# VH-VL binders against Putative metal-binding protein TM_0123, part 33

Target 1, 252 residues: Putative metal-binding protein TM_0123, of Thermotoga maritima (q9wxx7)
Amino acid sequence: NFGKTIVTTINPYYLIVSQLLGDTASVKLLVPPGANPHLFSLKPSDAKTLEEADLIVANGLGLEPYLEKYREKTVFVSDFIPALLLIDDNPHIWLDPFFLKYYIVPGLYQVLIEKFPEKQSEIKQKAEEIVSGLDTVIRDSFKALLPYTGKTVVMAHPSFTYFFKEFGLELITLSSGHEHSTSFSTIKEILRKKEQIVALFREPQQPAEILSSLEKELRMKSFVLDPLGVNGEKTIVELLRKNLSVIQEALK
Key: E = the ipSAE of ESMFold2; O = the ipSAE of OpenDDE; V2 = 0.75 times the mean of E and O plus 0.25 times the DockQ between their complexes.

## First folded at step 23 (VH-VL; framework fv_guselkumab)

Design AA4 (from S1 with light chain G30A; at its last look DockQ between E and O 0.80; V2 from the best seeds 0.65)
Fold by ESMFold2, look of step 23:
Structure AA4 (fold): chain C 252 residues (1-252), chain A 120 residues (1-120), chain B 111 residues (1-111)
Amino acid sequence: as target 1 above (252 residues)
Amino acid sequence: EVQLVQSGAEVKKPGESLKISCKGSGYSFTNYWIGWVRQMPGKGLEWMGIIDPDDSFTRYSPSFQGQVTISADKSISTAYLQWSSLKASDTAMYYCARLGEYSYDYFDYWGQGTLVTVSS
Amino acid sequence: QSVLTQPPSVSGAPGQRVTISCTGSHSNIAAGYDVHWYQQLPGTAPKLLIYGNSNRPSGVPDRFSGSKSGTSASLAITGLQSEDEADYYCGTWDVRLLAYVFGGGTKLTVL
């Protein structure tokens, strides 16, 4: 594989880079999809993996503080996104299909053809395949979510902030992190808007009962959205489509 | 400067009603939520509930829902904790406390406490 | 049993360092909610000691410090003084309960 190793920090970038490169290089994943990347810390074996990498593909926006030592060989995907489009430095840019189509896939394409210029046409073909799949996700998401424009969803963690904003839904999150309001004020907002709330979501990394009190108060079941792909998804498009299917089920 | 001054100690019999008060001063009363905390004799702190005095929106701890009533009168900068029928097990110290800076969920100023004794 | 677990008591000699733990869960501390500490001197109301995991309000000496990691938080007191003899409580938000919760409290004895 030309003797090069590409390390990706989280599974979404592992999926994208693996699809773009095929067997052109060894592609490795640092943070397993079942682990919480916000809480990840390096083991000695992880440090060895990073030391041996020829390129590190990372998210940025504070997700990988442990990469300071390796900055010279790191590409931060968040650098491809116009700053105007970012919301409160929320790092979950890989769940926005427009960011993927217009910024992330093209940006990674450019980085990879610089590393593998003799593979440019093959990598371009794979990039076009990913973008074609993303066009389908965008179309189907628009069709499914347009009737819910202006409605509210609640999540325990703000992973789908960009996604729901793109398709016209409001997202209220319960996680702390120096937000503009207290937890009490957030619950007040949720209860005052209960007729506008159409779905509740949690993530695989959270306890199954994390929303149990809110489920009782709203008389709604929560559903699981997967930001990282814990079920063996082979492509970023497959991950997004499975999440859309869960959203559609929750909205019934 | 910021003060929460609570009403005085109460000695009551089982079955009697009671309403104790917490008056805030030295700040804009309606800009901060007021919580109530119980401390039974020899025991720790228990969060009972909280009120936004601006519009009287109220939340109760699951353990206290239906057991007490929290209210406020913003015209006199006062929050209240109220029982319709006291039990001997209500014997405790009761504190009011102000919810501090948003996004942190902490109680920055506390009242001096109101001792409620319920006995024959 | 308390949602937040603290040791019932700790002790230390004057000048020593003591640490008080507060163990929670993935619905509170490990969900990212900040931990706050309250000091209750004998016969007095609780007083805010540490907020936002590690911030000291005005008037709290720098020998009091707080931290959190994973599902736990810790209050450290250095240069222990007789006036530090008190009950100490941690507190935080719990998203599963939609409620504020206190630890069971820790009695600090200065020997």
Scores: ipSAE 0.731, ipTM 0.889, lowest interface PAE 1.1, mean pLDDT 92
Fold by OpenDDE, look of step 23:
Structure AA4 (fold): chain C 252 residues (1-252), chain A 120 residues (1-120), chain B 111 residues (1-111)
Amino acid sequence: as target 1 above (252 residues)
Amino acid sequence: EVQLVQSGAEVKKPGESLKISCKGSGYSFTNYWIGWVRQMPGKGLEWMGIIDPDDSFTRYSPSFQGQVTISADKSISTAYLQWSSLKASDTAMYYCARLGEYSYDYFDYWGQGTLVTVSS
Amino acid sequence: QSVLTQPPSVSGAPGQRVTISCTGSHSNIAAGYDVHWYQQLPGTAPKLLIYGNSNRPSGVPDRFSGSKSGTSASLAITGLQSEDEADYYCGTWDVRLLAYVFGGGTKLTVL
């Protein structure tokens, strides 16, 4: 341990940074996996944690508005991704294995080897291991989703927008909060595309009954996708694989 | 000026059919959805359903599904609410309202209301 | 019985500040759907008062303000005037019901 402290805002990045660094530095998670990062507010203890951090790894794209005063020591993962690949203001970039492989993991690698040059070899090895795992996720996802190319999935929250887009599926989301999101229009769209809908999803933090009416309308059972890894996932690859497994089950 | 003008008050008996109207003016009728809201005497607002006048797509509240029919005639910029068989419990003020442009989940303009009285 | 819960009545003297709460759930307000407020003067049709949680339509005084947090929303009226005596309703989309829903309404009395 080099006596450094790295703070990650959300669990997916905690998983990645922890795996990359091992015992090189102390890695702390700011937003617990069970909490909603979109609604997170800093406690005094959280502020202290951030103040004492040598580096903060954050998502960006408006997910962490509370980090403005810590900008100088903050790396926003979203900055690693070409802007043209981002969809509106959707911050859920960590759920796209392509983003992870080509931009996020490499970007974090570069940042961390600059901070810990004496551990470059070890960090590189761990990065390669992560990427190797992501390759298998990408492969298996293609295999699983190829038959459903052009089909539509419905989800309560747009957390898997990038994921489904990468693998050729359309995602309709129900959550609003933006003026460009229309509830009645969305329902209209869902009903008109009823025959193209192949799966229905919600997140763990959402109530089970949130999709009950839609389940009835579509005569479909909903499934739960976990964007943050609330069930003790140890790696980002494990997180993605568990969700892939659920997706596969939903598509049966 | 945007206006929604509703048909006049109705006095009916149980079992009778009824169709009331809401005419929009001052805007492009087909570009905005029209909703219907019930308000029983001395009670609150109840969302009944909504229609897209452009293609007559409709959505009803679960409480009103099968109880009423919402329709529209875009050629005369008019939306309708109708009953096949009225009940005494249908006695209420009925409002039509236009959805706004922000998130399309608020009503920015309202009709003056149509009072429907159903009694034997 | 309404999906959105409002106090049945509030009161205040002229010049005072009053607040009307609107409590929803994770299937509407906390799901990210915007809350809107309507004013219904005695014997008249409802009027849009606040849209998009905190926006005022043209003609609505700045004495009226809206906010949203968690599962609830709030309408605040400062500098209360006699003309503010009315019924107030919150409204929003509910994804569970796939329907628009209103609060039970709050009768505001100006003393």
Scores: ipSAE 0.458, ipTM 0.754, lowest interface PAE 1.2, mean pLDDT 94
ESMFold2 (binder alone), look of step 23: mean pLDDT 93; pTM 0.952

## First folded at step 24 (VH-VL; framework fv_guselkumab)

Design BB1 (from AA3 with heavy chain F57W; at its last read DockQ between E and O 0.59; V2 from the best seeds 0.72)
Fold by ESMFold2, last read:
Formats: sequence, structure tokens, C-alpha cells
Structure BB1 (fold): chain C 252 residues (1-252), chain A 120 residues (1-120), chain B 111 residues (1-111)
Amino acid sequence: as target 1 above (252 residues)
Amino acid sequence: EVQLVQSGAEVKKPGESLKISCKGSGYSFTNYWIGWVRQMPGKGLEWMGIIDPDDSWTRYSPSFQGQVTISADKSISTAYLQWSSLKASDTAMYYCARLGEYSYDYFDYWGQGTLVTVSS
Amino acid sequence: QSVLTQPPSVSGAPGQRVTISCTGSHSNIGAGYDVHWYQQLPGTAPKLLIYGNSKRPSGVPDRFSGSKSGTSASLAITGLQSEDEADYYCGTWDLRLLAYVFGGGTKLTVL
């Protein structure tokens, strides 16, 4: 414990940074996993937490507009991702196991060993453990999703856009501020393609009934994919594995 | 100049049928969807439904499903709102409105309105 | 029984600032859908005033502005003028209903 405090904005980064650092530093979470980070606004106690931080680990891509005052001590994880791989500035990069393996974990590793050079060997070992777990997620996801290549899934929020694209599925999303389509034309597309739609997903951070009309029109039940880890997951790999299990159940 | 011109006011009796029209001009009619909006006397705006005039695909508000028919004839750039049997409660002002650019859900141009009065 | 809640009326003197709120839910504004505003002058059809939360179409003066935060939106009018006396409606998409919805409307009176 070197007396330093690392603040992470969302739970996925809390899980990764905590795993990398162990007891090396105090790691805190700003946005609770059950809260919607797109709707989050600072309270006075949150501002105090950010003021006291030695480093802030944030997502970027518009997710944390409240961090302008703290920019000098903030690392934005989105800066680790090559710009050509991003889709419409969609911020949900932490759900792509390839981004995690090749860019996010290595990028955070580099930042943290500069901060704690005497702990480089321990941090490196933890990074290798995370990457090994991500390799199993990638392998199992290919196995599970290959039969559904080219099929369509529908999701209320575009959180799993990168994930489904990596594994060859089309994703239609229902809520966005930057689409080329109206909500009317999106519903038209979904209803005309209903034989191609293999699953319907929502998130725990939104109302349970948010897809009730669409479930009725498609004669499909929706399943819950968890972008943030509301069920006490201890690692990012555990979060991804639980989501893959839900996807496999929905595709049965 | 984008313009939506609606048919004139109607005075009808309960049980009669009615079809009112909305003619678009100054733009490519099939490139923009047309919505219908009811405003009861002294009340606010209610979205009734919408049509894609290119293929006549329609979607109704749950409150209006089965109560009216929305249609279009793209050869004459005209959308329609139709009742098979009017009720006194159908007395209202009816507007057509064009759905704006494809990235947003807003109505950019509105017709002048058609007043429908249903009484004995 | 409006899905979007607006105050029934607001008033202000010429030159003042007024705001009109539009309160929704997690199934519409809170789901990320943009809010649009319409002005209905007495005896006329509605007219688009603000789209995409804050964008003004051509011909709408910059004293009209819109914003969105959380599950709510707001229309602000500065430099209030007598010709601003009208009914104002917010509108947006509701995902749970798969429908477009309007607020109940707000009558602005210029004193």
C-alpha cells in the first residue's frame, strides 16, 4: 500500500484495476454497478472522491462529461483503442473481449507500472491471468456463436454492439442518438425481419418492462445482458462468462 | 417550398364514413413518412399513427389501433385518414405532419388541419 | 393521461426568461430518445420549434433553446415577446409503447 488512491468510473474498470493492483493501492468505484452511467451526475461526495484521487480511470467516448475539471489526472481507456475499430463513438468497449485482451488490459498495465514500477512483476502476472481468462471467453464465444453467423439479435441499448460484431451477428438497437434511422423505420425493419431475429435482450439498469410491446409483437421473451456486473461478479472474465451463458440460453 | 395541404372541414352525422386527405408538394413524397395527429376541442396533441408512402407500411398508436385507417396514394402524393363509422367523440381537429430527416423522430412540416364535426 | 408531463401553464412579463419542463421516464427520454418541441400559436397548426433536444430549424430565433438531462427536458425562452403567447408541446419516442408521444401542453401567457 503506497498511500495512493485510484478512482474508477464504472465497475468493469474497477474489476480490472483491482485485479491488477491487489493490495498495491486503494481502488474506488464512482458509479455503482446498478446505476446507469449515461444518466449519472456528480454529488458533492463524488466530487470529493475525485478531488482526492491520485489517478482516475475513465471510459471516455462521452461517458463521463463531468470529468472536465479533473482531466489532468484522468486516463481514458478509449484512448487505447485504435480509432478505426470504433463504431459511431459507441462507448461500450469493455464488453469486447478482443479490445480487453489487445488494448485495454495492456494499456492499463502500462499506466500502472509507471505509477508503481517496483510492483511491475506482480502487476504483469495479474495481467497475464486476466488475458488467459479472456482467451477462454473468446474460444467459447466462437464455439457458441458460429452456428448463428449472419443472424440478427435485437437489444434495447447498444451495449453489446462490439461483442456481437466480433462474433458475426447483426445487431439492431432500439435507443440511440446517432443512428441513420428513425425509431419508426427501425421498428419496421425488425417486424419485417422477424424470422431472422434469434434473440431479444435488455439490461438490468433499465425498466424490466421496457421491451414488453416488442416481446408481444415478436412472440419472443427477452433475456437480460449485464454490461456492468450487478450480481457481485469479482472479475471482468466472470462478467463476460455470465453474459455468454445468457446468450447461449437465449439462442436455444 | 414544402407544403402539406389538407381537405376542408367536414360536418357529419354519427355512423357516416369519412376520408380526409393530405397532399404533399415541394419535395419527393415517397422519401418522407406522414403521421396523423388528433387535437380534441380544447385539448392537446395525440399521435394517431404513421405511414411510409413508398410501400404503404403503417403503424398505429395503441390508442387508435382498429379505430381509423391510414393510407396513401403515392401517384398523387396524398395520404389519407379514414373512418368507417364516425362517433360524436371523433369531433376534433386532425393534422397531418411529415416525419423529418431519417436520423431523428420529429415532425418538420404540418398541414393546416381538417376540422371534423360529428353531430346529429 | 400524458406520458410526458408538462406544467399546464407558465407566464412571464415581456423581456423575461421562462422555462417549460417536460418530464418523462426511463422508457422514453431516459432511454436516450431525443426530445422535440412544437409551438402552436392561437388558431394555427403546430410548428416545429426545437428538434434533437437543442437544434433550431431555420427561422427560429436563438432566444429559444432546448436541453435534456436524465429523464427530463426543458425549453427556455429569453427576451419574452407578446408573439410568444402560444401552446408548447414536447414530443419523443417511447420504447415500451413503441409509439410517439406528446406532452400534455403548456400555455404560455405573456403578461
Scores: ipSAE 0.729, ipTM 0.890, lowest interface PAE 1.1, mean pLDDT 92
Fold by OpenDDE, fold request of step 27:
Structure BB1 (fold): chain C 252 residues (1-252), chain A 120 residues (1-120), chain B 111 residues (1-111)
Amino acid sequence: as target 1 above (252 residues)
Amino acid sequence: EVQLVQSGAEVKKPGESLKISCKGSGYSFTNYWIGWVRQMPGKGLEWMGIIDPDDSWTRYSPSFQGQVTISADKSISTAYLQWSSLKASDTAMYYCARLGEYSYDYFDYWGQGTLVTVSS
Amino acid sequence: QSVLTQPPSVSGAPGQRVTISCTGSHSNIGAGYDVHWYQQLPGTAPKLLIYGNSKRPSGVPDRFSGSKSGTSASLAITGLQSEDEADYYCGTWDLRLLAYVFGGGTKLTVL
């Protein structure tokens, strides 16, 4: 341990940075896994944690408005991704395995080897392991979702927008903050596309009955996708694998 | 100037049918949805339902589903709220309101209201 | 019994600051849906006062402000004036019901 502290804002980046660094530095998670990043506000203790951090790894795209004061020591992961590939103000880039493979993991690798040049070889090896895992996720996701190309999924939150788009599906969300349509128009659209809807999802923090009316109208059962890994996932690949398994179950 | 003008007050008996109107002007009628809101005497606002005048797609509050019918005639920029059989409990002020342009649902312009009184 | 809970009444003297709360749940405000506020003067139709949590339509004074946090929203009125005496309603989308919902309304009395 080099006596350095890295703070990550959300759990997915905690998983990645922890895997890359191992025991090289202390890695801390700011937003607890069970908390909603979109609703997160700093406590005094959080501010202290950020002040003492040697590096802050954040998402960007408006997810962490409270980090302006700490901008000088903050790396925004979204800056690794070409702006052309981003959709509106949707910040959920960590759920796209292509973004992880081609931009996020390589970007974090570069940042971390500059800070820890003595551990470059180890960090490189870990980065390669993550990418190797992501390759399998990409492969298996294509296999699983190929039969549903052009179909529509509905989700309570747009967390998997990039994911489904990569694999040829349309995601309609019943959410706030990222949509440009009224809730009424969204419902209208969903009902018009009823026959091409193949799955319905919510997130763990949402009540089980949150989609009860929609389930009734679509005669469809909802499933739970976890964008943040709140059930003890050890790696970003494991996080993606668990969600893929749920998606596969929903599509049966 | 955007305006919603509603039909006049109604005095009816239980069992009678009724259709009240809301005429929009000062904007493209088919580009905005029209909602209906009930306010019983001395009570709060209750969302009843909404219509897309472009294709007459409708949605109702669960409490009002099957109780009323919302329709529109886009040729004369008019939305309607109707009952097949009125009850005394239908006595209330009824407002039409335009759904705003913002991505999330709010009502930016309101009619002056139509008072409906149902009594024996 | 409204989906959104408001205090039935609030009061203040001219020049004072008053706040009206709107408490929802994870099915509406807590789900991230924007809260809107309407003012209804005595004997008149409702008027849009605040939209998108904190935005003011043209003609609404800046002494009216809105905010949202967690599962609740709040309307604040500074420099209270006699003409502010009215009923105030919050409104938002409810995901569980797939419907628009209003609060129970708050009667504001200017003393």
Scores: ipSAE 0.810, ipTM 0.940, lowest interface PAE 0.6, mean pLDDT 95
ESMFold2, look of step 24: ipSAE 0.710; ipTM 0.879
ESMFold2 (binder alone), look of step 24: mean pLDDT 93; pTM 0.953
OpenDDE, look of step 24: ipSAE 0.675; ipTM 0.850
ESMFold2, fold request of step 27: ipSAE 0.711, 0.728, 0.712; ipTM 0.881, 0.885, 0.889
ESMFold2 (binder alone), fold request of step 27: mean pLDDT 93, 93, 93; pTM 0.952, 0.950, 0.951
OpenDDE, fold request of step 27: ipSAE 0.765, 0.809; ipTM 0.917, 0.930
ESMFold2, last read: ipSAE 0.710, 0.726; ipTM 0.881, 0.890
ESMFold2 (binder alone), last read: mean pLDDT 93, 93, 93; pTM 0.952, 0.951, 0.952
OpenDDE, last read: ipSAE 0.784, 0.776, 0.791; ipTM 0.921, 0.919, 0.925

Design BB2 (from AA3 with light chain L95F; at its last look DockQ between E and O 0.14; V2 from the best seeds 0.00; counts 0 for: placed apart)
Fold by ESMFold2, look of step 24:
Structure BB2 (fold): chain C 252 residues (1-252), chain A 120 residues (1-120), chain B 111 residues (1-111)
Amino acid sequence: as target 1 above (252 residues)
Amino acid sequence: EVQLVQSGAEVKKPGESLKISCKGSGYSFTNYWIGWVRQMPGKGLEWMGIIDPDDSFTRYSPSFQGQVTISADKSISTAYLQWSSLKASDTAMYYCARLGEYSYDYFDYWGQGTLVTVSS
Amino acid sequence: QSVLTQPPSVSGAPGQRVTISCTGSHSNIGAGYDVHWYQQLPGTAPKLLIYGNSKRPSGVPDRFSGSKSGTSASLAITGLQSEDEADYYCGTWDFRLLAYVFGGGTKLTVL
């Protein structure tokens, strides 16, 4: 490789940057996929990794407060997204296949060809492969989710907010008070919409029992959606496709 | 001025029924939920449950589900907490409290409390 | 055994700073739910002291402040005065229990 090290903060960007660069540079992941990036704190070895990085690829939107000292070498992926498209500074932009196609992959492409101009053609070809895969995810997601337009899903954490909005499902989340409603009003809404709720989801970073009370009240089994790729996924497209398969199983 | 005024202290025997009240004034009663909180002698606060007085939707703490009934009469701006059969362990101070505005689950105004004493 | 753990007591001299901790879990504070604080003066009903982690209602002096980090919250009182002697409770929503929860309470003694 070229003796440069790219550090990515979360696994989705590790997957994208690794595919774009191949062997061109060393690509490292800071937050393990099983860890909760909202609660991550640097260890001394993490600080060394950041100090030695030639480039840090980070999400932004408040996900990496520990990066203030490293801003000079950090690219925040959220800066590629038009502000109008963001929802309440929700940081989970990497799960929206349209954001990936139109903003994130092209933005990372531009950053990386500036670092590796002699590899521009190879990086472009890899970017086009990712985008082609995203087109298939978008098409398959429309096909799978169109019959459920206007239906409601419930999640413990708002990780799939952008995804479900893009494909016409309403999302109610439990993990944070909503800026427009109380938690009491949220549980009232869930219970009143019981017949319209088609799926209940939790995440691998959460204990398996986190939704046990809600599962009982709704008489619904919860399923696991994986925002970060804890099962060895090799590409962002594979991650999105596995999540779509879980959603389809939950909707059966 | 927002006020929650509770009914007076009660001295009861085990097995008796009881209904205590919480009257809201100085605000639109049906726009705010009313919660009930128990404080046993020398102990801390325990959330018992809550009601939306507009449509009587109720939610109980798991510890109190089936133990008490929460209700409201919006025509007189009053919420109620009631027992069908009191136990000595029900001896406590009972507060009503109004749920504050959205984005935050907090109780912004509290009643003065109703002391319930249940003993033989 | 409270879902939210507070020290049973804290103390400080007049004019000093004290802090009261509130430790929760992944299903309440760690899920991003806001922490609220209530003051109960001896022989009185609780009153709202801090809401939304750090916001003060009208009439609460700015020597009371709140913060939240990770799965824990903290109430700070500076310029401690004798009238601050009270019990203090944190409270928040817990989505696993589908219930509101209070901490066990902290008695503040002004020396």
Scores: ipSAE 0.564, ipTM 0.822, lowest interface PAE 1.5, mean pLDDT 91
Fold by OpenDDE, look of step 24:
Structure BB2 (fold): chain C 252 residues (1-252), chain A 120 residues (1-120), chain B 111 residues (1-111)
Amino acid sequence: as target 1 above (252 residues)
Amino acid sequence: EVQLVQSGAEVKKPGESLKISCKGSGYSFTNYWIGWVRQMPGKGLEWMGIIDPDDSFTRYSPSFQGQVTISADKSISTAYLQWSSLKASDTAMYYCARLGEYSYDYFDYWGQGTLVTVSS
Amino acid sequence: QSVLTQPPSVSGAPGQRVTISCTGSHSNIGAGYDVHWYQQLPGTAPKLLIYGNSKRPSGVPDRFSGSKSGTSASLAITGLQSEDEADYYCGTWDFRLLAYVFGGGTKLTVL
């Protein structure tokens, strides 16, 4: 341990950075896995943690408005991704294995080897391992989702927007990401596309009431996706695979 | 000028079938949904259902599901409400109404109403 | 029995202010859906009076105003006139029912 402290804002990045660095540095997670990043507010203790951090790894795209004060020592993962690939202000980039493989992991690799040049070989090896895992996720996701190309999934939150887009599915979300309100226009759209809808999803912390109504209407069961890993996933690949397994189950 | 013109009053007996109409004019008929609203004598408004004339997608109120059929013929800008077998309890005024812009869920224009009387 | 609850009747003298409440739930008004108001004069078809909680269509006097808060909405009529005597209905979408819902209606009498 080199006596450095790295703070990651959300669990997916904690998983990645921890895997890349091992015991090279202390890695701390700011937003607990069970908490909602969109609603997260800094406690005084959190502010202290951020102030003491040597590096902050954050998402960007408006997910962490409280980091403005710490901008100078903050790396926003979203900056690794070409802007033209981003959809509106949707911040959920960590759930796209392509983003992880081509931009996020490589970007973090560059940042971390600069900070820990003496550990470059180890970090590189770990990065390659992560990418290798992501390749398998991508492959298996294609296999699972290919038959449903052009079909529609519905979920309460737009967390898997990039994911489903990459694999050729349309996603209708019940909320815009910040609010819990659902427009009836959205509901009408869902109803119009009833025959195209192949799965319903929600997140663990989200109310099930709206989906209950849709379940009845569509005669479908909803499933729970976990965008952040609340059940102790140890790697980002494990997180993605767990969600993929749920998706596969939903599509049966 | 946007107008919804409904068919004339109907006097029917129980068991008879009925189909009433609502013709839209003054706007692009397929761009707006048409809803049907029942008002029993001396009672309030009851939303029955709605149709998208463009593709004939329909949604019914749970209370009216299976009780009536809503349809549309976009070639003549007309929506329909029909019963296969009328009951005395179907006696009411029936309104068609245009749903506003797709993003706005309000009825901005209404037909004049069709009075349906069902009695033996 | 209506999903939206309105007082069955309200009354006021000419020139007065009257308010008609519309109480919903978390599955409709409380879910963020806009509330709309309709006026039905005696023997006539309903007419859109207020849309989008507080917006007035062309031709509707500014004496009519709408508001929304929490799970309830309200229609206010200032400077009450004899021609305002009518039935008033609130309406909105309900995601639990996946249907449009009306209030029970309020009969406004001008004394």
Scores: ipSAE 0.574, ipTM 0.806, lowest interface PAE 1.2, mean pLDDT 94
ESMFold2 (binder alone), look of step 24: mean pLDDT 93; pTM 0.951

